# VHH binders against Flagellar brake protein YcgR (ycgR): the designs that were tried, part 53

Target 1, 263 residues: Flagellar brake protein YcgR (ycgR), of Thauera aminoaromatica (c4kar8)
Amino acid sequence: MAELSTPSPASPAPLDGGRGDELEKFTLRGARQILQLLQDLITHRGLITAHTGGGHSFMTAVLKVDEERGRVVLDPSPDPQANRRALAAPRLTCVTQLDGIRIQFPLVGLGEGQDKGRPALFAPLPAEMLRLQRREFYRLQVPLAHELSCLLKAEDLARKPVEVSARVIDIGAGGVAVVVPTGAAEFVIGGTLPACRLALPDGEPIELDLEVRNLNRQTQRNGTEQLRVGLRFAALPRAADTRIQRYIFKTERALNAKARGGL

## First folded at step 7 (VHH)

Design E60 (from D29 with T50E; framework vhh_7pa5_2)
Fold by ESMFold2-Fast, scan of step 7:
Structure E60 (fold): chain B 263 residues (1-263), chain A 121 residues (1-121)
Amino acid sequence: as target 1 above (263 residues)
Amino acid sequence: QVQLVESGGGMVQPGGSLRLSCAASGFTFSSYAMSWVRRAPGKGPEWVSEISGYGGSTSYADSVKGRFTISRDNAKNTLYLQMNSLKPEDTALYYCARDLDYWESGTFDIWGQGTQVTVSS
C-alpha cells in the first residue's frame, strides 16, 4: 500500500486517543445533539472516511438516522472486500469535517442489510461524537481601523525580489489572509515566503515564514483588482503565538461588546 | 444552500478520454479552491487534483500527473477535469470538493453524489 504522494490528502487521520482528558470538553453525549449532528452530515452530504484498522479505510456517508431503532444507516463501499473488512472490524473510527469543525465518532456492532431495497450498512447510534473546532480554523475578521499589515517578501512577475505591504483581512492561530494589488507579486500554492513581517499593535513586527495555501482574484466595484492570499504560519515562536492570540482575544472581546450595543 | 453536481462520467476503453464537469451553486465559487477526489473499488479515497480560486495554480496526484488537467470557468460556476490516457486503475466514483480552509490541507466539503468512471477493455 502506497501513501498519497501529494501534500493535500483526501483522508483525514484519526486524532490521538491519548489526549482523552483534553478532548472531553469537545465531546457530545446528548442523544438530541448526536441526532442533530448526524442530520447535519446528511444535509451537507458530508463524506466520511471510515477507518477499519490496520491502515484500511473506505469512503462512506450517513444515508439516514433511524431514531426508532436507534441506528445509523451508512453507504456501503462498492468494493465488497472493504465492506467485509468493515463488518469484521471490532470498531470503525469515522472522521469527517463540516464548516471548519472536525467531527470524529466510533461505530461498534456494524451489520449489513437493506434500507428500502438498497444495500446498506447499519450501526447503533454512537454514544459520543467529538466535535472539535481546532484553534487554527478560527479566523478573526480584522477591523479596518486596526490597519493590520504584513510585509511580504516575494518575487514580482520578472522573478525579482519585491517587498509588498499587504492588508491583513483575517487572522487565526494558524495563519492570515491578506489582500494585495493584482500584479504586485507572484504567488504559488505551496510556496514559502521567508522572513515576512507581521505588524501587530503594541510591539515590534513579528518575523515569520509563511506558506501560500490559497489564492483568489477579486474585482472590486470601483474597478480595481486585488488578490486575496491565504498564508499559513510555517513555524511560529512561542512569544509570537502568545502575541497573536492576545490580539485575537482582545479584538474579539471588543467586537462582541460593540455588536451587543446594536441589539 | 451549497450544491455541487458532477457529470460527464461513463464507460471508456483504456487509452480513452473523458471530461468531467461540476456545476456549483449556493456560494461564491471564485472564493474557493476546488478539488477532485475519487473513490476506487478496493481502495480508500484519493485526492486527484486542486485548482486555486482564480485558476492560476494547479496541483495533481502523482498517479494522474501529465494525464489529467483541472480547470474552471468562474463565469459559469463550473469545475472541469479533462482525463486523457485513461487506465483501468482510474476506475472510480469522482467527486468535486470545495476546500474549506487556508491552513488545513485535505479539509474538504463535498456536496455532490459523484460521477462514475469505468475504464475497461
Scores: ipSAE 0.000, ipTM 0.176, lowest interface PAE 13.5, mean pLDDT 77
Fold by OpenDDE, second read of step 8:
Structure E60 (fold): chain B 263 residues (1-263), chain A 121 residues (1-121)
Amino acid sequence: as target 1 above (263 residues)
Amino acid sequence: QVQLVESGGGMVQPGGSLRLSCAASGFTFSSYAMSWVRRAPGKGPEWVSEISGYGGSTSYADSVKGRFTISRDNAKNTLYLQMNSLKPEDTALYYCARDLDYWESGTFDIWGQGTQVTVSS
């Protein structure tokens, strides 16, 4: 029985940039809203990645919403081991996308059973669902050819000021994600990096303050370890905002054109 | 708009071949590992194959190993799955999936609508 070493799913990168209070705007807690969103997932046959913890996940889908019993029905994994992990997990973190909107929700109290004679997983309806609308949280994956960079004003372990040139890997209206070599600087979540410089292809770098929102140490397939830093724009001038939005729009359009066979 | 669109599905006889395609748009295709996942009737989703962003690494489920080949053309933003020696048990809706992050997360955040593959005599 060859242990299908499902690649240890790295924990989903924390949602970039949202203050807890900002996330509230995108969190659905109403029963009707939750039910509707779940139904939409069913209608669109949206596949879901369910994280069980410990770097493990499996693919599932919402099969049914049982309003009478207040539960959701999920597809089990074809891997019995994944199902065992899921059932043993105190919480599932479900992640999916619908119409370009990232959806995340927790499931607690997973059980197994049968639905219409087929194996199924059951959980109580989620108490909340996070729906991140594209306009606010969409992150453009930056083409490598654009070579976007951000000069970070940070501190080292000795609290000595250091400047780190970081590659921008994604950008949105609210912030950027960058990658830095491990050990290049010390970052603290919630900390502010003042007077940083974001380089866009269309002109002079934008000077701005950045707030560290998340840190994720990741090992590349080549074995190189890097730190991904999620950064929020702490104070963005209107002119800078316009430039960023323009860049995102133009780049997205270009990528779409290319994907459609356009030059 | 971030989108994946699968194509190439159809009906084939056992032992036949199909080539699936997945057109990606709205993101830097080469920056993400891509996977094929299938869902057979009455079964949960099954991972089939994965390819790294630049195509340097590929992996396969044991059920398809030696029969299926995953590839990608980053210039065309397209993912492929060559399926040979098809079996009735390969009958499923096949999805293209994008990894959630640039890194090996094993998490998928974007899915296509799927393309149906039916293997029957």
Scores: ipSAE 0.024, ipTM 0.336, lowest interface PAE 5.5, mean pLDDT 83

Design E61 (from D29 with T50Y; framework vhh_7pa5_2)
Fold by ESMFold2-Fast, scan of step 7:
Structure E61 (fold): chain B 263 residues (1-263), chain A 121 residues (1-121)
Amino acid sequence: as target 1 above (263 residues)
Amino acid sequence: QVQLVESGGGMVQPGGSLRLSCAASGFTFSSYAMSWVRRAPGKGPEWVSYISGYGGSTSYADSVKGRFTISRDNAKNTLYLQMNSLKPEDTALYYCARDLDYWESGTFDIWGQGTQVTVSS
């Protein structure tokens, strides 16, 4: 017998555990700070994407914090199968946003029951919460007119060196997303692409090392298949960081001016 | 300053169609992926559909695939959801939501007050 397919958000990706050393300075461990942040999520009605593993996730929200019992109360999914997967999962990774701040936290020991006569999910308070400012995770959508590109040094299907000029679709303080034709190169999550060259409008290409973080095959509405590759900047020099942030700021400002008046 | 205003909801018979709109203001609309999220009476939120900032990537919940189409007009700062072959199960408040970190998280920062869709005979 076949089950109905359960809906999932478009490719949500919690921050990788291999980035732990970089994320330590953004991690909250104080009980008071954790309680305050959870209360802020309640006050702002923050939608949470809860990752249950195996590529599965569902939408939830914090309904309340039970400080006396040391637990959070969560809104169950309207999809019973999503709730069953969550209860079976050894760990839930919760990701949300608040005023341009990314918040991520684990929940372990999920249970179900009722809160004041209504179905609810319960979990012990998290021991830690990650809190990243917008600049650390924001991705500017690169205007097509800018023709931004990155020359990637990778391997082809036969593991031979190949250089691929990839179109940059997104750029942020921590990395870029590029699209490449299917089959142009092979990418391994966690692999490093050395001495790649990012072309920005205001000067010579920036030479940088890129780490592969995400891979996603996409079919455009016109039927063309592309591979979207998420790439992290490894050890970005200060001057390069300044140029990238200036490009992001200048482009955002220009797009804002266009939206407000169309000069 | 950041605001999302949904419209286009209403009452419709099963098998009918509706087109929802979401007017965005106070931010650079094209720099953000957008989603539609719905909440049926007495139930938790359910993700419906997603579109990237440049519109080159879309996805849908399995319950609405083939019936709903998401689109955007960046020149007008407007997000759309075309809903066809509506079923009673589609009855919900529909919210548009801004996705701040679409390639790493797919989570939502801001949404509007919602627009009510009621499918009944």
Scores: ipSAE 0.011, ipTM 0.424, lowest interface PAE 8.8, mean pLDDT 79
Fold by OpenDDE, second read of step 8:
Structure E61 (fold): chain B 263 residues (1-263), chain A 121 residues (1-121)
Amino acid sequence: as target 1 above (263 residues)
Amino acid sequence: QVQLVESGGGMVQPGGSLRLSCAASGFTFSSYAMSWVRRAPGKGPEWVSYISGYGGSTSYADSVKGRFTISRDNAKNTLYLQMNSLKPEDTALYYCARDLDYWESGTFDIWGQGTQVTVSS
């Protein structure tokens, strides 16, 4: 019976550097804070997904914090191949949740050994730990099959109003990322796009105001340039928020079921 | 209700093999390290083997090292102990136990009722 290797959830995209300022307030760098959070993970038996790169991950836990040696002790995988990948990886990206808060932290310099005669993985203490409240920062990668779109009310170079239909690539409680053709409109970071329309599969489009937060030019494999626009919900009615949350939840559940071998 | 139920015990000849099972219920099984502990007649409890929550870390008492293998199936909420090359001194009531501490404490908060293993000629 071939153990269907559950496709490792896609490595969380490196937090794009452009979100740096907003993420800073959620990043712990203090040694005491880091130690406390690691201890909290131990106390609450927080299960951790350790991403090794290349789409591979394994489940682990922080078993112990060794303050004297400045290292964490992790539960190794029962799969020797996963452990080999982990040890070969220049960096582990560890992802977990505690009390509904997503926690992400890097581990560098992973080694294997024994602690009290038990096999273990060791890493230096993380230099930083990110605490993200799901409600604000979690972004669902929108399946291509859903074909979510957002009608953007923007301006062209001449400041003439234009409507641009943009594909939604990710969505969270706080906003959406969309892709538009290069030159379709002019976007200014910090600018507001009023009365846009977000199309969800479950009903009528949602009218909402969007704030431009990030702009990133992307070149596709075919050489076509696209503009990725990160948009924050500037004003979202409560009913719309509920619909968005429902969509996210439903989609996540479906994706997880599929990943578990559910049709 | 949190519960552990051992099975698979019996009578075997020296050199024989047994496989013990422990069914867990009422808690998130993978979040806990598990151990096997045995109690021989007239003796105190003896720790036998440890396994971490995801099964990547195992340890054994010197008395059983190389003969016993601990494993777990988290999807089935089941702990196992494969016992090979059994000796008369392995005769005991075998318990599965939930470790309170994931790594170091060796403190157990939940025990099964035990399964009897008897090794005799």
Scores: ipSAE 0.222, ipTM 0.667, lowest interface PAE 2.3, mean pLDDT 87

Design E62 (from D29 with T50S; framework vhh_7pa5_2)
Fold by ESMFold2-Fast, scan of step 7:
Structure E62 (fold): chain B 263 residues (1-263), chain A 121 residues (1-121)
Amino acid sequence: as target 1 above (263 residues)
Amino acid sequence: QVQLVESGGGMVQPGGSLRLSCAASGFTFSSYAMSWVRRAPGKGPEWVSSISGYGGSTSYADSVKGRFTISRDNAKNTLYLQMNSLKPEDTALYYCARDLDYWESGTFDIWGQGTQVTVSS
């Protein structure tokens, strides 16, 4: 009667969205291609959201690739519980972006140890990595100095209206991700938040309807837990779309110039 | 404990029907989009269908449009897939998956163990 909860060697497989046949052509399986992409993540200091299951994730980064031992070395979370969840998970689903390209890969057989005398997480090299460029997947990480916010018109646990000022952490052509304190409002995937106000630095806030895409409780690198809410733009006006695209373009150019100018 | 348990698979002749169920526990079911993903022998996983948390939005792979219907009962924490006009090409292990992003990509963090569907004459 009870199905065995077997910790099996995970079946390494791409995560399919939309049409699976479309994603297959963007899946890298060559060892050298995988090594190069992981090295690119190191070079660009790419932050990775590692999903450990149960609606939990933490921020990490690839510290190095150990080609001789066939493994990656990851930065552990400062939250010991997040690390315990990761070690207990049969699979870690890693999601990041590089130059507007969505990158996803599984890690299986996560272990813990030390690298250069510091705590680290280790996993065998992934057998595959998804590398997909589409406008809808691109997300600009919003610089903290820009102080972008979105005033959300949501509901509390009793379904009463509440307004929450949320910090925008990423923005793309199709939506934003915001962070809110746990318990500030109740969100349901597919629910609509009408007449929200997105503040951009170039003028008056943009009034728009937002649809909840995803919810994720994230452990930050400093150990603090927060609720990340992914929001899709519903019926975005052309003028608003233009302003958002200009902001993304200008910010990317500034960030790229800063990165290249570093000595 | 977060769990997804699939059931309802079996052997069926071409043109037949099956209804798959997925019982969810350990999380707020209505707050998450849910998906069905299948894996045929020797092939990678193929996304089949997704449904939003409140059930108002659904999407389907072109290979199953018009034949399969996804639905959910949030009061019972259960996801369903009604499969009609089954073809040999539908033979696969069918997984229930919790979808972190309904709108952009099949980013799945929780999978069930799967239920086998075999379509054979």
Scores: ipSAE 0.000, ipTM 0.308, lowest interface PAE 10.6, mean pLDDT 78

Design E63 (from D29 with T50A; framework vhh_7pa5_2)
Fold by ESMFold2-Fast, scan of step 7:
Order: structure tokens, then C-alpha cells, then sequence
Structure E63 (fold): chain B 263 residues (1-263), chain A 121 residues (1-121)
């Protein structure tokens, strides 16, 4: 006589007081800690994705920290439109990784000028930086040489089924990020893509269900825009989870050996 | 060009109702999750509710569950928040926000100007 109930989705709380308290323990507010973390990003040549609003982002890096003037110097985008959006934005959200740890910080009051005769972007030092060491936020950047792909079962503009082979650019315990050509398929945040196939170097493709988590238009170094799609593992069997984790671990070890000049 | 414009705020007595609207322009509205976030006087921002791009999934802060209903009309590029059984504690400036990530501690990249809700006797 009773029917099955659909469980409520997990509650997102990006700026909620309760979630703010949860993230507070990972938030750095000391000036010295912020300076040290920014300097670590410079030392390790960390690439930063700067979200400028409107679902747009560009790749940048911290070129230097001017402690006396209380500002950071950033590498501008090769796309002048991305730089104009950044300068017009009330804030940038900067996301990067250091030693496998997610780092996120806001920049407010962005300006432009020159550093050593080259174009540069300037911003006051951030008042806070998030340094988040969580398994679900760790993302391995997939080496281009691996040509790792995921065959997505999606829909086109007319809601007709299409299969899209997407390049995997990062992978973690909770999902993958892929790049798709503009117009190849329609993606809806919260939409599910059933029976997708993840091709890892070792073994047969893994069949898994993916859920669209995020969408981001990203400007390439040549100025071309691409769609980056973040996909969550909706229903991940243990065997699939084990294979994905093995790939991540093996790739990290290989990259660490290569960074040290090893084989 | 990308913009969110809230409306529908006002003054209401405890136990009353209000319906907020948010008109979106300049982007493919149906592709993005949307959230309502409020900021009360002297307090930090509080996430209120979120809805997936297709409208099939919704979530609410514990403080508003059972009283507020989030919905969207993708044909009209409009987000709604139906607020029932309003309490003085609901007094705040209410923002709609575009959410790039529904299931993580999401990233809001576009915010409206806000609409004021005042619940007083």
C-alpha cells in the first residue's frame, strides 16, 4: 500500500552560516599565512583558474607579491575580453591546487598596468584564503599525453541522444572535469548522464553514471573559448572507485618522479 | 549584459507571505543551478535555497524548510521564492545568485542587487 519516496538531494550551503563555520577551520586570515601561501604558489608556479563572473574564467598565475604595497601581481589573459570582464567584475574567485590541496581566494579591486614592461593585473592582497584538504576536492590534472577520455551520453539542442567523446582534464575521488566543443551537447546542472564510459590507460572502459555539477566557459591561451563540465560520480561501484584511485596514485607517482628528473 | 534582478520584497506581519522573483538575462538560464541567499542586519550571508537547472531537485536551509518553496520558469528566465509563515528572523536583504556547482560548497558568480524583506508587527 505504500509507495517509495525519493530522497531529498544533499543541501548545498556555499555561503550558509553552518557551512561557513565548517569552512572556517580551513580559512586563513592571518596576513603572514596569506603571504606565505601566495609565495608558495609563486615558488611552485601554480596555475590559477580565475572566475570572473558570467560563468567565465581564465588561466592566470601569481607573478609576485608586493608586501610593502599590499598587492599581488597576476598574469593577464591573452583574451582581452576576459581581462575586461575581470576588471569590470566586483570580485574574482581564484581556484588552484598546491601539493594536492585545493586553494581558493577572492580578489577585489582588480587593476591593470605593467610589470617589468609587460602587461599585468594588480589586486590588493586577499583578506582570506581557503586551504581545503578534503578527499572529494583533490583533483589530479590529467597529463595531456594520457589522452584520457570519457564517452558522454548526453542530449543535443533538440533533446535527441548524442554521444560525445570528451577529453578528461582532471579527475578525483568524486568526479571528473571534461572539455567539450561548444555546441556538441547541452548540459544542465543537476542533469544525469547514464552509462557513460571512462577510458583509463589500464583495462576496459569503466561504465558509470555521471551528474553535471558545474559548467564553466574557459578561455584558452589562443583566445578560443571552450566549455569545461564538472561531472560527479552519481553511482560508483567499489571496483570502479578502486580503478580510478589506482590511476590517480600511479599518475601522481609518475609525475613526482618526472618532476625530480627521474624516469 | 549578464544580470539578475530581484523583486517582490516588502513589509509583512509575522505569519504573512511574500513571493520573490528574479529575472535573469544574458545567459542560458536553464543550464545553471540557482540559489537564494539572504543577509540580515548585523549578520553574515546565509544560504536559503537552491534549485537545479531543470528544476527537478531543490534544497533548503533548515531554518526555512516547510515554509519556503523555490521554483523556476525556464521559459521566462525567472526564479521564484514563495515565502510562507514569515517570522521576524526572516528579515533580510534577499539575493538571487547563479550557482556554478549545485552539490559542492557552490561557487556563486553572478548576484542580483537584492530585494528587502521586513517582517515586523
Amino acid sequence: as target 1 above (263 residues)
Amino acid sequence: QVQLVESGGGMVQPGGSLRLSCAASGFTFSSYAMSWVRRAPGKGPEWVSAISGYGGSTSYADSVKGRFTISRDNAKNTLYLQMNSLKPEDTALYYCARDLDYWESGTFDIWGQGTQVTVSS
Scores: ipSAE 0.014, ipTM 0.453, lowest interface PAE 8.4, mean pLDDT 79

Design E64 (from D29 with T50V; framework vhh_7pa5_2)
Fold by ESMFold2-Fast, scan of step 7:
Structure E64 (fold): chain B 263 residues (1-263), chain A 121 residues (1-121)
Amino acid sequence: as target 1 above (263 residues)
Amino acid sequence: QVQLVESGGGMVQPGGSLRLSCAASGFTFSSYAMSWVRRAPGKGPEWVSVISGYGGSTSYADSVKGRFTISRDNAKNTLYLQMNSLKPEDTALYYCARDLDYWESGTFDIWGQGTQVTVSS
């Protein structure tokens, strides 16, 4: 379904065709607010996904705001093809998140040059920024120490049924994100994985049906590829939903306690 | 054809309660997560709460947790927000939004017109 294929937890994509009038009430146009948000992204070293159209995107960051020249300075991609696509695009749609706030803004008139002798991308300051506050209660980053796993019932490269134990990296009320070694199984967006088993720290594994929402290939620091798979709970029995929410609540509470205890 | 219509807003004193409704039409309501989003005067929009398609999962912003309850009636194509222990800082225009991704912040494609909630003495 085209409508349901738009969102991606691994790489949020801009809405196709733009919903300008519907989103106008959430659009910031004040110069001071725009400058402050850009500065906050610099301060927090916020990663930005820049969509160049045609399903292509690259990771960037705001390096500097040049108020005198009315422009932003962006970190170019280490991939030369991504930079060429960006420069050829009539418009970039930049998407990022800061403290649970989704920030989206257009950049038009992208150019390349140097900043302090280093390659850089330049664009005029955006005239507008979409700012939508949304807390990440539904997307808890799973502590590595919890060793959360989900036993997936999928198909291998030869289309044979296989069971893959995948590490759960985040969990929300609507699903989980897991990491699978490249080539261990084949996943199709919209496909259903029946009778998977989610292992929480307390109690028996939860048996549930999962739907594949998104796929993202990631290169690890050692150069190996892993596949990040976003999985939706197709339907949760009330008891399963209660256990998942209890785990999220307990873990969030514990993480908040650790943050308060830290110097 | 696809439409969301909010109602139930009004003026209430601090500590009071209101129940917001959102009537959905033109799409298969049970197939989508639904969210409430608010915009206070002079502030940017803030996500308030989300509910999964069949109502089995919910989540809330820290600012409303314990005070607000999101629910839905799929037979009536209606979303609700029960707001208790209202505070002046809850004063905002409240929007119903179709949520394309339960996990992603702000992935909405359809919004209602909003219903005004004013908490004041």
Scores: ipSAE 0.000, ipTM 0.214, lowest interface PAE 11.4, mean pLDDT 77

Design E65 (from D29 with S59D; framework vhh_7pa5_2)
Fold by ESMFold2-Fast, scan of step 7:
Structure E65 (fold): chain B 263 residues (1-263), chain A 121 residues (1-121)
Amino acid sequence: as target 1 above (263 residues)
Amino acid sequence: QVQLVESGGGMVQPGGSLRLSCAASGFTFSSYAMSWVRRAPGKGPEWVSTISGYGGSTDYADSVKGRFTISRDNAKNTLYLQMNSLKPEDTALYYCARDLDYWESGTFDIWGQGTQVTVSS
């Protein structure tokens, strides 16, 4: 048994199947991708708003993915009428967010029963999930052992210049994602950070201009808050582009060799 | 603590104007892109407009381009949508949304509860 939790910030409204090709690039249909995303929702205990139609919705969560039976297990509402509406609905539209990215998926054929002696709702695995994110491009996840950092030229709360050393967590042809402590600097989506310095293994730091693309706040298990900042390469000198590509390809080959070698 | 509260909706005749406001609290408003999204009766949500954190960049859906203007006042933590030359097809519930990525539409994490706009004769 649990008490009714404090209400979350306003839940996201569902997107329907309109606009064809515009949402297609954000739609996951691969079984592996769907299973992984559902598992990520379980791991992060993501709260889901389930829309049953007629302006009705309730809060739920994915409790388990039963791959053998091809089913997802959901936490029922404490309101019995909400559960009855869900079971009577031809379709449940589930909306949630993970790391600030909007996720939406349909569930059809909802049933009720018990999981491990507790009430549960069951549905077949969704055939598709909408994840509104940047286009799927290869992004190298930077090994912690590489200790990649980027010295950012940013501003503080008083708009005074500050330098922040940020850990690089991923890198691609178009930019990097970095992690900074909350409050270290102010970042503005669309703002330019000139003359930043990217430190790759081997060689001098690369001086480059970065544009802030996205911001995601994350709370770690120890309760500390971090800010994940997505940064686009605003302009790259040819030499810098070559060094970044070389680092990505070398590291990718090493990681792929390790995964296949099993050593 | 994080909240978005829309206001300014109402009933207006075709050709009329309305100004929507969205009051933000509980986060550093100027750091984020902000968007307006609408949902018409019987239809899915439609992205309407986005503005960058400093307000230096804006984008609009083709259906509203030239008629609507998005703006923000970072000192007041307020987002605006000035709607001119309103048409019956603009009738919808209008949502304010915090946008985590200006360049990729729909990376929203926080939504307001919406404000109703009805355009009818």
Scores: ipSAE 0.013, ipTM 0.455, lowest interface PAE 8.7, mean pLDDT 79
Fold by OpenDDE, second read of step 8:
Structure E65 (fold): chain B 263 residues (1-263), chain A 121 residues (1-121)
Amino acid sequence: as target 1 above (263 residues)
Amino acid sequence: QVQLVESGGGMVQPGGSLRLSCAASGFTFSSYAMSWVRRAPGKGPEWVSTISGYGGSTDYADSVKGRFTISRDNAKNTLYLQMNSLKPEDTALYYCARDLDYWESGTFDIWGQGTQVTVSS
């Protein structure tokens, strides 16, 4: 009985580490604002993905905000194991969306109890809530074997043009995420990288413009730092779009077949 | 406006079948993985199934595996859930949800109002 290891939901990608300063613009810290946003989540019956760490998550919802006690009430998981993990976690990372805006907030000090005779989870009100207005697209995780790359036309710290070959780690209809060595180039969120080249397995590289959408510094297990760059396709030709979609479709099919015990 | 609207719910006897639909609007439907989530009375939300943006990959909760089939028609901007061999335990409000990342996130950013499925003798 091969325990189909449910792919551990990857820990929510760290919020695109825009420079700490940029994230501040999107971070709510006011008590009133936080309460209002939580109330809005209740009103809209928004489902929340609560990440417990270790690649585990469960779905929940805010049921109530108890202002008097300074706590939020959450739906427990129907899975007792998920609840146990949640309670054992030092921190929950809650992710949801309201009106097209991604909302992320931490919960610390989770407890279990009853609300109106029903099992519930309780946590102190979050100290901060992040609101990110980003258009996110489905992203295919690119198999390592495909060796997708993107030649980035960027600038170094001296604003000298540099070409950086970047590995593509995920791809969607709207863009790619790539990894580059730290210091390979300077990237500015909102900046355009013109005349880049995306290499797909099916033929010649696609020339395209890319817009930097997010930056995330990551430390590898070996201690090496790398920069993850989220890039949006700017002015993608129709032919290129078709190729990208075809690649994604074929790859998804192949991955699914493999997951089902196929070749 | 980004919107998901579920339909097809109802009352059915054990062993019966239902087909749920979810109409999507306000976004590029094919660019997103889509999921079904259900909430039974007195229970928290439970993931049911996910399908990739182009429909090449599907996944199911163990509780519904072999009984439920998720599909999509991107030309119609519609998500489906074929539910066969329904059990009383399948009684729940079923939500259609947009999934931001089929493989990693399990993050649902938008959902509909839900459609009620009741399985009762």
Scores: ipSAE 0.033, ipTM 0.401, lowest interface PAE 3.9, mean pLDDT 84

